# VH-VL binders against Protein TIC 22, chloroplastic (TIC22): the designs that were tried, part 1

Every score and structure here is a prediction.

Target 1, 202 residues: Protein TIC 22, chloroplastic (TIC22), of Pisum sativum (Garden pea) (Lathyrus oleraceus) (q9zst9)
Amino acid sequence: ATLTPNHVAKSLAGTSVYTVSNSDNEFVLMSDAEGAKSIGLLCFRQEDAEAFLAQVRSRKKEFRGGAKVVPITLDQVYMLKVEGIAFRFLPDPVQIKNALELRAANRGSFDGVPVFQSDLLVVKKKNKRYCPVYFSKEDLEYELSKVSRSSKGVGVSQHIMVGSFEDVLKKMELSEKSSGWEDLVFIPPGKKHSQHMQEVIA
Structure headers, positions and changes below count from the first letter of each chain, unless a header shows other numbers; Kabat numbers aren't used for antibody chains.
ipSAE, averaged over its two directions, is called F for ESMFold2-Fast, E for ESMFold2 and O for OpenDDE. V2 adds 0.75 times the mean of E and O to 0.25 times the DockQ between the complexes of E and O.
Where letters were taken out, [cut] stands.
The coordinates of atoms that the task and the answers printed are left out; those that the model quotes come from them. Centres of patches stay.

## First folded at step 1 (VH-VL)

Design c1 (framework fv_ucenprubart)
Fold by ESMFold2-Fast, scan of step 1:
Structure c1 (fold): chain C 202 residues (1-202), chain A 123 residues (1-123), chain B 108 residues (1-108)
Amino acid sequence: as target 1 above (202 residues)
Amino acid sequence: QVQLVQSGAEVKKPGASVKVSCKASGYTFTSGYYMAWVRQAPGQGLEWMGLINPSGGSTWYAQKFQGRVTMTRDTSTSTVYMELSSLRSEDTAVYYCARGRYDFWSGYPFDYWGQGTLVTVSS
Amino acid sequence: EIVLTQSPDFQSVTPKEKVTITCQASQSIGSSLLWYQQKPDQSPKLLIKYASQSFSGVPSRFSGSGSGTDFTLTINSLEAEDAATYYCQQSYSLPPYTFGGGTKVEIK
């Protein structure tokens, strides 16, 4: 049996992204590149959503009176995606830069939202295994520095893997029990690992 | 004006199937409004059955009705259908269609409802 | 499945009095709670969305409050036309969405 949408959504709890809503609290949708589909924009940085709101207000009079930037959690976004609502993520450009630096041997444009993980970080609690996935490379590096204080900074980047959030979600959706993909927990940017894990596995 | 007009009352025997229609007008049928089906047995509360996206035809059913309910749509007539098979006496209820669009804060608030269709299952 | 429990099941209220209806969720649903009014032999009508936001055209005497697991619908001065059954509904989880059992309000 594959992982349920509710299991995948639970792994995403606590991470906020930012979108633009109208005065009726509905998503402000944009057309895709072909003009054929309506897509919601989700920004990992609040300032990027505020910039999008400014553009929308300058081009559409109807949004000047009540459109606003609102936070939404990734578990809510995932459930809406399962229901068929299309979204485009706008990643944090700092994390795009981090992803490209980690792919130094095969550099190019990064497609998708960068996420980072390390084989050196596995949490075992109550006979369950948890594998954290980070939206911030800096947060992962901080946690790795605690694993080996004597080796801080030496070879740490060799143990950091980078992938796209969209690909990770797809693999979770296709995974079976005992595949290891059910063990993933996404760590919100700027939140301490211990604090988030306590909330998720409490 | 927005209207949801449902088909008329039905009387069915146990084991039969019923197909209720809901015709939408006054808005663009495929503009992101979903259609829910909610039933109410005589003197009882509201029971959610399922949801359909008229644009793509995607459906979500309550587990209780999974395998017995089928929701479809016809975009040329702006009509949604709900078919319930293997009818039992406890399926006697008023069946409502209701329109809802994604609201960032509250999901799909059902802002317009059809008049309801009474389905009576008796031997 | 998220279960919604409404209280009271029934109340008979004198005109102009304040009516309070409670809805409790089996788990935290944030503010993803809606209220509907159903008059006898009529379809339900949306009153409140996102726990406290009034739907357009709804009289100001209706208000909603609460978050997490405890929610309240208040009618600050009951009118004769308010005789109805009131239902809460959660939209926090993936469908199926669930309704509370309903609270019937009658005029004395």
Scores: ipSAE 0.000, ipTM 0.461, lowest interface PAE 14.9, mean pLDDT 81

Design c3 (framework fv_ucenprubart)
Fold by ESMFold2-Fast, scan of step 1:
Structure c3 (fold): chain C 202 residues (1-202), chain A 122 residues (1-122), chain B 108 residues (1-108)
Amino acid sequence: as target 1 above (202 residues)
Amino acid sequence: QVQLVQSGAEVKKPGASVKVSCKASGYTFTSGYYMAWVRQAPGQGLEWMGLINPSGGSTWYAQKFQGRVTMTRDTSTSTVYMELSSLRSEDTAVYYCARSGKYFDWLSFDYWGQGTLVTVSS
Amino acid sequence: EIVLTQSPDFQSVTPKEKVTITCQASQSIGSSLLWYQQKPDQSPKLLIKYASQSFSGVPSRFSGSGSGTDFTLTINSLEAEDAATYYCQQSYSLPPYTFGGGTKVEIK
């Protein structure tokens, strides 16, 4: 039994991304790299969505005065993806920098939305196990600093793993129950895991 | 020392396609630097065409060129390619590849190729 | 499309004089502005990034300033080798990354 779309969506509750909609509250779509498919653009920074809106308004008269930047949560995005709408994420450049720094020793470029996790941070609540996954490296570092398990000579960042959000979602979709992937909960930027878990589990 | 070496000048007829190459050296091609393509028509300014990540192959194209431009790379030769199809006389320009920085420099173009003149004439 | 307007289009300057080139964006771009130098028949060369940060190896007589919509490139004391066309570029996280029309600087 693989994880259901509802389970995956629930793990994404509370994280806002930004897109452009028309006056009818429909997504403004752009062409993919090959021009073959219409893709919705989702920005992790509001300013990036505002830039996209300016582009849309400058090129198509039907969008002047009608188009606007709209926040949408990742759980809603995921359900729309399940229904067949394709999306491309534009990540926060600060987090791209963080991901590349963590992978500098491995000499790889980063492609996709960076997410961060640590095996030192597992939360138990109401007799269930939860593994928080962060969109902000700084948020994870803050939580790890409270664990006090870092020994002198090795920084807490040495225990941070970085992955692609898109790859993590794919692995969740392909995983069987009891594999551990059902334990993941994505933490919105700027929130502590304890605060977020009170909102989505209680 | 970082160097970007481009292929030689091309003369094409309207409706043809052109494929320009850009070979990188002096740094690790897949270490997080992106590659941009920028063109310049004779006596005119600079126009950004698109960006490619050499590691994963992901691309971002300017809307004006969407559907006509294709950017690819070959990691074994540290080479990026830009192919422009359905050429028009107004596509006559010098085409540059330029390295895009990494980290907070992701969108700065720090080193440029020597340029490739593409002339489109009947 | 974010439009960058440079002024002046052309400037003829006596050696050792101060040169000021302006770049105005059609909307706020924060500090996401770069400056390039292009000599005839040569590739552009990066001078300034993030409105005011000099690229490695660039002479100290070049400086950039500004934020939001109004930006300036200054050459404190013009040398003969500085005769070139100067371009500003905006680099917001979402393309297109547009360039200004250029300012040609020549020696009197």
Scores: ipSAE 0.000, ipTM 0.429, lowest interface PAE 17.4, mean pLDDT 80

Design c4 (framework fv_ucenprubart)
Fold by ESMFold2-Fast, scan of step 1:
Structure c4 (fold): chain C 202 residues (1-202), chain A 121 residues (1-121), chain B 108 residues (1-108)
Amino acid sequence: as target 1 above (202 residues)
Amino acid sequence: QVQLVQSGAEVKKPGASVKVSCKASGYTFTSGYYMAWVRQAPGQGLEWMGLINPSGGSTWYAQKFQGRVTMTRDTSTSTVYMELSSLRSEDTAVYYCARWGLRYSYAFDIWGQGTLVTVSS
Amino acid sequence: EIVLTQSPDFQSVTPKEKVTITCQASQSIGSSLLWYQQKPDQSPKLLIKYASQSFSGVPSRFSGSGSGTDFTLTINSLEAEDAATYYCQQSYSLPPYTFGGGTKVEIK
C-alpha cells in the first residue's frame, strides 16, 4: 500500500552528492553528536567534501594515502540507507540562505537539506502527473519565470514553497498510492525539469 | 559464501513462455540487494532485461521486453523468477541472474551460472 | 538511453604486452562505469567498479581510468589466463543499464 523503496529511489535519480572514502573504498564515517553511532557524510557541493577530506587527513594519517572524494547519486544513497547505512547530508550554504530568506518570519537556522516546489509547476507525460522538487531555488525560479506574465520573474518567489529533503522523503515513505506523494521527481542542481525527466522517465 | 543457482536448460517452441528461476544463498535475500536479468544470444554481447527489488517486489523492464517479461520473487525460498512470453527464435540465449548493489557504484557483483533457453520449431 | 561504444572489437596480443580497451559513453556518466571479464562458457566476473576501483581478488595488472564520457581498461602485462571478452557497463543512475558491445582479447 505505501510507496515502495524503488519508487522513492526512482524519484531521486540523477542527483550527485559527494562523500569521502578510505583506501579500502569504505565510507569515512563520523560520530553522531553523542559519539554512539557512525554515520556517513554526504555533501551537495564537491568542494565541501574536499574540505572534509582535508580535515580527515590532518587528523588521521591512515587517510592521507588512499582517501578520496567520491560522487554518488541520491537514488544509490537512498538504497544504501534502506540497507541500513546511516547518512547525514551537508547542504549547499547558498540554498540554506535561500530557504531562510523565503521563510522570513522563521529566521535563525534551517535544519536539513532545503528543497523548493511550486503548485504552478506540474508536468504531465503519458497521462501521468509529475511534480518537480528542486535542490536549487534559482533553477525553480528560472522555470517559473517562463510561465509567469513577466519573463523576469516578478512575484516568482511568492509561488515557491520550501521544505526539508529529509522530511519530504519521510512523508513519501509513509504515503499511500494516489496521495499525490508518488508524483514527486527531484531535479538535480543545474538541470531543467524537462531535460531531467526526459533522461530518467519514459 | 554468496551464490546464485539457476534452473536448468529449456527448449521451447515459438509462441510459448519460459520461466527461469534463480535461488540466492549466503546473504539476506531482502537486505536491499536487487536482482537483475541479463541475456546473451550465441556469440553476442550482454543485454540487460530488467531489475527486481526482492524486498518490495518493484520491477524495471527494458523497453524491448516491456509487455513480454515478468519478474517475480518468493521471499520464503529466496528465489527470483523471470518469465518471458511469446517466444521467438531470436530469444535463444543464455539468461543470467545477477545480484546488484555495491557501496560506491551499483554493480552486478555475483552472477548465476546461466540458463540456456533454446527456441526452436 | 545511454549508449556505450567499445573499441577495439577484437585484438590478438602477445603475452606480457600492454592491452588497452576504450569505452565511450553517449553522455556524461561521471565515474559510474564498470568493467567485466567473461571467459568462454562462463558467467561474467566484475573486475573494476566506479571507473577505477578494483574488485576484491582482481590482479593488480588490471586498472581502470577515466571519467565523464571516456573510459579505459588497461591490462599492464597480459597473461594467458586473461584471454576473454571484456565489457563495460554504465550504472549512472537507475535503469536502463547498458553494456558496451564487448572486446575480445586473444593470445597470439
Scores: ipSAE 0.005, ipTM 0.452, lowest interface PAE 15.3, mean pLDDT 80

Design c5 (framework fv_ucenprubart)
Fold by ESMFold2-Fast, scan of step 1:
Structure c5 (fold): chain C 202 residues (1-202), chain A 121 residues (1-121), chain B 108 residues (1-108)
Amino acid sequence: as target 1 above (202 residues)
Amino acid sequence: QVQLVQSGAEVKKPGASVKVSCKASGYTFTSGYYMAWVRQAPGQGLEWMGLINPSGGSTWYAQKFQGRVTMTRDTSTSTVYMELSSLRSEDTAVYYCARDEWYDFSAFDIWGQGTLVTVSS
Amino acid sequence: EIVLTQSPDFQSVTPKEKVTITCQASQSIGSSLLWYQQKPDQSPKLLIKYASQSFSGVPSRFSGSGSGTDFTLTINSLEAEDAATYYCQQSYSLPPYTFGGGTKVEIK
């Protein structure tokens, strides 16, 4: 069988994103590109959510009384998506820059939330194998700098793969238990994989 | 250098099965790259048959081939296999294996040389 | 399944001229569109991934653009070695992945 929604959600535990809610803790929604659907905006940086709140207050006076920036974890977001709520992510522009730099030949923009992984980094915890996926390239580079694989001093960027978070989630949803995709765990920005796995993997 | 080397050409009778191999070298076979099989009938376009994850063995097949195609791998020899059964003359084609970057956005970056399978009575 | 429609089917072009090939998807696929080049009796070669990202070693005269349903491959100045059939492929929906019907480019 394919991976369950609960399994996918567990891989996302511990990563906070930021949204705007009203005084009743309901999402402030915006129209999609076609104007046909309402979508929630989720920012990887708190400051981007605060900018969005300021914009909402500027354009819609009714939101000035009680609207606020609130954190929500990606596992909670995923379960709401499973229930039919649509979201759009606003990525960290530093990570967009990092993704484009890794693809020196790319002359276009990066579409989606960048995530980074290396086949040189696999973690074992509680008799299970985990493959960490990073929202921060710098965090992955730090971990790779501690892995001695070659005496020739090969650059760590040559072992980093770049994906889109949205695409990785879709592929995880299509994957079976024996695929290796059940091994993925998303690492919050600013955390080491060891710290994160200690906190969320029981 | 990364290479995919496929088995040699085959001639089969209708109703027979064929098993094509694709041996990978120059990279870690189970490191997250997937392997696709794509065929091309003489003078025709490319047709996707399926995809395998060499690490876990998970497979995805085009519905047209469901029940006739089986993709497997042997991690000890870094080899992927594609077996197609109940062969018809319409299955005459060059069969390619191709490495899918998968994680770094799916893209068939390295292709095997192709294996011609001829099905004739 | 997602259907990809390429146009034109065939194009005969003078050397140094610009070549434009289009690929239209039956539904939105974001940027999950790839371009391949296939010369006679050879395996396909990856040119462009994720709609606009050039693969390593691909000449700069090749570029990809588009998102959603409409995509374009451009060869800015056609060289003799560019005579080939070009295919688009979607990686948005699995299974199946699907290819366009191909565009054959010949030198006049």
Scores: ipSAE 0.006, ipTM 0.569, lowest interface PAE 9.8, mean pLDDT 83

Design c7 (framework fv_ucenprubart)
Fold by ESMFold2-Fast, scan of step 1:
Structure c7 (fold): chain C 202 residues (1-202), chain A 120 residues (1-120), chain B 108 residues (1-108)
Amino acid sequence: as target 1 above (202 residues)
Amino acid sequence: QVQLVQSGAEVKKPGASVKVSCKASGYTFTSGYYMAWVRQAPGQGLEWMGLINPSGGSTWYAQKFQGRVTMTRDTSTSTVYMELSSLRSEDTAVYYCARDYEWLDYFDYWGQGTLVTVSS
Amino acid sequence: EIVLTQSPDFQSVTPKEKVTITCQASQSIGSSLLWYQQKPDQSPKLLIKYASQSFSGVPSRFSGSGSGTDFTLTINSLEAEDAATYYCQQSYSLPPYTFGGGTKVEIK
């Protein structure tokens, strides 16, 4: 048995992305390159969604009457994806730069939304544990700065692993309980893992 | 050459319905050109009634006409229709159709207008 | 809904004089304003789009200006054929699109 959709959604709670809605609070969907598929655009930066809204308003007349940028959480996005709605993420370009630097690439591109994690950061609380996955490299670096380094002679950046959010999500969907993937929790940009867990668990 | 040709003048009694047609030619009817309906009572200004996208049939109506106006299209004849029900004397007006490109914000071509007179 | 207020309602103007018509929006509409000319017993014709851009074939004596809430249509030197009613329209909000009340321009 794989992890349930509710378990995966719970790991995504509290992280906001931005989309464009019409006056009825419905998603504005884009056509793919062939015009055959409807795809929702989700931006990790509010300003990117505002730029998209401006483009839509300048080109599509019906969006001038109440279309707006709205936040939606990744757990809500995931449940809509489970229902069959397709989405495309527009990542934060600062984090794309961070991902490329970590892979020591002098050129090229990064496919997908960068996420960052470290085997040095596993949070244990009572009889439960979780492994935080960060959308911001800077947030992870801050947390790692508080961890006492062993006498291994390895720098903090060498303990940061970069991956694609889309690939991590797919692996969670395919994984069984007790695989370790059930321990992942995605940390919203600008938040500490302790703050996030306190807000989400309540 | 783009043309919008409307149906002829009509005289209706209060409480009746009228259905005005607008036949488009000279362009691809379903290629992203919307059609608006605008009316003008004698000696009065222009009043926007609504908009239809012929490609999907989506419609937008002014609140004043919501529940009384219905806009439809027939893609086989490149014709848009505007039906107004429960007619009152205040509905006496010239009714215009006007073309509106989805990516541009103006009415570039207008029909010749259809006079609808509501009287007993 | 966005209300457009035009002034004046009527102008009787000497030939070759400058005509100024104003349109005020009840809220900011950026540059999403259009100007139309309507002669008696004729359909309206587009003059100006996006507040200040002349539509193709429109004489250079017609110009539009303004942004936000205050807009102006100017006819620099009125010709006989310019006797008409002029309307502003906003394309910022749908539904509804709204028109100003109109300004009738007559030549003496």
Scores: ipSAE 0.000, ipTM 0.420, lowest interface PAE 18.7, mean pLDDT 81

Design c8 (framework fv_ucenprubart)
Fold by ESMFold2-Fast, scan of step 1:
Structure c8 (fold): chain C 202 residues (1-202), chain A 122 residues (1-122), chain B 108 residues (1-108)
Amino acid sequence: as target 1 above (202 residues)
Amino acid sequence: QVQLVQSGAEVKKPGASVKVSCKASGYTFTSGYYMAWVRQAPGQGLEWMGLINPSGGSTWYAQKFQGRVTMTRDTSTSTVYMELSSLRSEDTAVYYCARGYYDSSGWYFDLWGQGTLVTVSS
Amino acid sequence: EIVLTQSPDFQSVTPKEKVTITCQASQSIGSSLLWYQQKPDQSPKLLIKYASQSFSGVPSRFSGSGSGTDFTLTINSLEAEDAATYYCQQSYSLPPYTFGGGTKVEIK
């Protein structure tokens, strides 16, 4: 009685990441470090995917202007992962910096895609409880500023927990129904939770 | 004096429930501190059960205890509770509460209660 | 679930010798590792936070090091009062968290 793949995918609806496709609308895959398997590269910033496209064009002239940057949503990515397709995320470096400042005193490395959550922020819609998880620390801080009454005498950043997106997904996949993990909803960068809920929970 | 004082030892039969309390004093209960519950069976290691934020009442439980554990708080008495249901002989353990703090560097748990022995037997 | 493996399980040590305890994580946890000391019939006491930062009041003979998957607790010169079981704990990402199995240190 773990959460279904469809339930996990729905929690990821609406967040776009960027990859490179060829003129036949097929994803351009990179080789892993051992050169043995093909891995898709998914960038949280469009400009990072555009830089990758420029690199691909400089190496493979046969593309003849047909390769392009395309968006794909995280729910689609998740279903491809369930089918066994491998990919690697390139996180937003601003959010890496934010995670290191919240997490590590020495500002070392951060493994995975940072996500941010606060126990002070719970959304109710259609008598269901939702716990938003943010890809942008700044978006979460904005929402927390509206609940200042609940955090009086305590710094807002003290209520922000940093997680790895990959680790959170693993925990969701292993969780039982009614555990609370079914309440998570990932909030796209630049979106308010209320806007996102209107778009995905009609 | 900053301290956590837990309720006294309990003896329960299999299938019963137990509710252990942890009373905080010497600091502001809701000022950004969390409370964890950790248990230790006789002669065994530490086992993390879950975490509660006394300010909002939000909880995070370890998968092993999902469906059997409930953590609550009473802000008027600065007390956190941990209730474990459907007790088995394997639940015989000392149960600890521990104060958690999350700052810019991460978590640490610096103040621990004295422990509550729960024995599950006839 | 992140699994922490401590080594050795048990160590009998002569006073003033150096003690080294290791903790290996099943995946990278950055510096999100805590060390505790537990004496018989007592509550655990925090020794080290964030892999290498000594908690206030902890004797300087205790030190922590490591990052990623491999961590070490060192007692530079063992004193009689250091006979205890030592535990590592990870606090990586969102809860829940886990403890290592413990290392019991006895005086010879």
Scores: ipSAE 0.031, ipTM 0.667, lowest interface PAE 7.4, mean pLDDT 83

Design s1 (framework fv_solitomab_arm2)
Fold by ESMFold2-Fast, scan of step 1:
Structure s1 (fold): chain C 202 residues (1-202), chain A 121 residues (1-121), chain B 106 residues (1-106)
Amino acid sequence: as target 1 above (202 residues)
Amino acid sequence: DVQLVQSGAEVKKPGASVKVSCKASGYTFTSYYMHWVRQAPGQGLEWIGYINPSGGSTNYADSVKGRFTITTDKSTSTAYMELSSLRSEDTATYYCARGKYDFWSGYMDVWGQGTTVTVSS
Amino acid sequence: DIVLTQSPATLSLSPGERATLSCRASQSVSYMNWYQQKPGKAPKRWIYDASNRATGVPARFSGSGSGTDYSLTINSLEAEDAATYYCQQRSNWPLTFGGGTKVEIK
C-alpha cells in the first residue's frame, strides 16, 4: 500500500509559505504556462508574495484595497492539493543558486523548489528512523558540521544531495512501506531538525 | 466521522476567567483553522476569533481583544479559548467551528455542540 | 466592519409557500454564506459562496446575489425548514453575521 495523504501532510508540518488573497479571502489565481488552468501561487519568501500583491493591485481594479499576503503551512497546502486545488511554488532564489552550484552541469535553471539531504544525517525517535530534508542548504551544512565533529569525519559537507521538492513529494506519494521514503521529514528554513521534530513529533 | 466536542457549561462571577475546550476527531487537526463564535441568549451569532493549529497564529475580534486567548494542544487535537475579566455581556453559548481561512471555500463547516457560559453576580 | 442586515426578522408561512430571505451588506462582498440554526442546537452550514448547497441540503433551497444584495429562497416550505437562518460574509476581517431571519411554519 502507498503512503497516506495524512502521512505525507505530517512530514510537511511547520513550514510556512505565502500567498495572496483577495477581499473575499480567496486565493488570487493565475493561468499556467499553457493558459488553460487556474493555479495558486505560493512563495517561500514573504517578500515575493508582497511583490506579487503589489503587481496585482496595480493592474486589477477588483484588488485595489482588501487584498493581502497570508501565510499558510505546507501541510495545509498539501491537503488542499488532495482536495483538487492546483498550486505553483515560487522558490527562494538563494536556494536556486545553491542547487545550481551543487550540480556538476550548470543548466542555467533549476526546475522546482530545491531541497537538500544527506545520508549522514538520520534521527531516531520511538525506535523509528527519520531522514530530514532541508529547504535551506545552509541549515543542512550547519547540522553536518556537528556530525563531522562528533564522528571525526572531516569533509562530510561533500555528501549533500540536491533534488526538487515536487519530485521528492511525488516519489513519497508513490512509495510503499520499507522503501525509505516514509522516513522523510521536511525541515522549515531557519530550524534545526531536533527542534522541529520536538514540535511536530510527540 | 468528523466531530468537535466541547466542555461543559460554566457559571462565573464578574471579573473571573473561563476556559472552554473543543476536542477534534476524525480529521487532521492542523489542516483546518479553529474559529470561535458566541451567541448571547436570544441574540445572533458573533465571531470572536480563530487559531491556525499548525503555526499557532491567532486573530481576535475587537470586542474581546485583550481579554481573549485561543490555544491548542496538538497532541490531543484540542483547541481552548480563555476569556478573562468576565462581564455580564459575555453571557453566551460559545461554539468552536472548523473552517478554512483564505481558502477558496472560506466556510465553517463543522460546529461543536456549544458551551454555555453564564456570568452572574 | 462589514454590517449585514437581514430582513424580515420573522417569516410566518404555510407549508408549500415560497420564502425569500434577504441579506444586505454595508459594502460590497463577493460571496455570502448561510447557516441554519434550530432552537437549542449549533448552527449548520447551509449555503456557501452565495449559491452552493452544502451536502444534504434539499434542492428546494437556493442562494443568489452579488455585491451588497443576497437572498436565500425556499421554493416550497416544509415543516422541517422552521429555523433561524443567518448570513455570513467572508470578504473582510472580522467575519460578521447578519441578525438572522426566523422562519416559522403556520
Scores: ipSAE 0.000, ipTM 0.422, lowest interface PAE 18.4, mean pLDDT 80

Design s10 (framework fv_solitomab_arm2)
Fold by ESMFold2-Fast, scan of step 1:
Structure s10 (fold): chain C 202 residues (1-202), chain A 120 residues (1-120), chain B 106 residues (1-106)
Amino acid sequence: as target 1 above (202 residues)
Amino acid sequence: DVQLVQSGAEVKKPGASVKVSCKASGYTFTSYYMHWVRQAPGQGLEWIGYINPSGGSTNYADSVKGRFTITTDKSTSTAYMELSSLRSEDTATYYCARGYSYGYYYMDVWGQGTTVTVSS
Amino acid sequence: DIVLTQSPATLSLSPGERATLSCRASQSVSYMNWYQQKPGKAPKRWIYDASNRATGVPARFSGSGSGTDYSLTINSLEAEDAATYYCQQRSNWPLTFGGGTKVEIK
């Protein structure tokens, strides 16, 4: 049937996001846009989480002594989400700009966390197939520069597919074995896929 | 797929030391805390410590502090507990359990347990 | 240390009956977890953060409570529910467990 939560979680290992927690290691929650739901904020940049902490401390004095920025990996986030905890991601604005440039100049917003992949990039490790999905367009472009067929500037962007992280996760959750979705592995920003594969696929 | 497999039963003399292993599989070992919980025969559960495998940081309960050490071998995805200067009160089944690093109080997967008997 | 007192120590009921297990903390706690343990087996996470069922836990189980008073309810007992249930707080270090409530089916 569908991929297990632990299989999906393993594909997300090694990517850190940042949240603000209280002294009990609980998320500092915000209201959603409608004001009806409590939700945890997860930032792809540490600086964004630090800015959020500063705002929380300036408005609520009870947080001055105990609140802190805490890293959490996406595999942990995914398992907490499976258990019913709601999260909102704050993406890296550089990657939002990259996604909009790839899709069109007419649309001014991007919903979700941008991810990038290429049908030209498939990695084999221990005789198993892996399809890397990048949180950074620049990291994918660097890897594609090593492929002689797509190293030219005009041709490179035609081999990059952009999607939302949230949509990719939904498709993985609905996939059957041997569909190809089980081959995905998410690459942390700033890492080469070879380094990441060595660390998380022992 | 996620599994924790512990080493076999131990019988020790008072004053001896015991080392128990917990081999993890099916997940990224460094993404989760590893807790140790013990249970004396016919008694309840007692938390005794944890380790964060990514950095090696540990926290121990006062009941075992000074005699208790938790370590990991990341290359084999194995956690170890070592308890020294054993007393009769240390007779228990010892469990390892996986916990979340953010709210490191969620123990979702448990090992089968290792019985440690301290007899004179 | 936060002391958790579970009551009753043993609860003997027939299939189809409702069981309510209590867990009282010596001071206010933010969250309470529950574990199910069958004889000779490792504990299994059952309820987390007071009211959330772990994956695979039947809908007949529910958790409730806040502050110092928490409870685990089984709406219609089945034979497979015979086990000892432990509450556990995560608000303060060290982590502490209750003494357990043994549920027996007559």
Scores: ipSAE 0.005, ipTM 0.471, lowest interface PAE 12.3, mean pLDDT 81

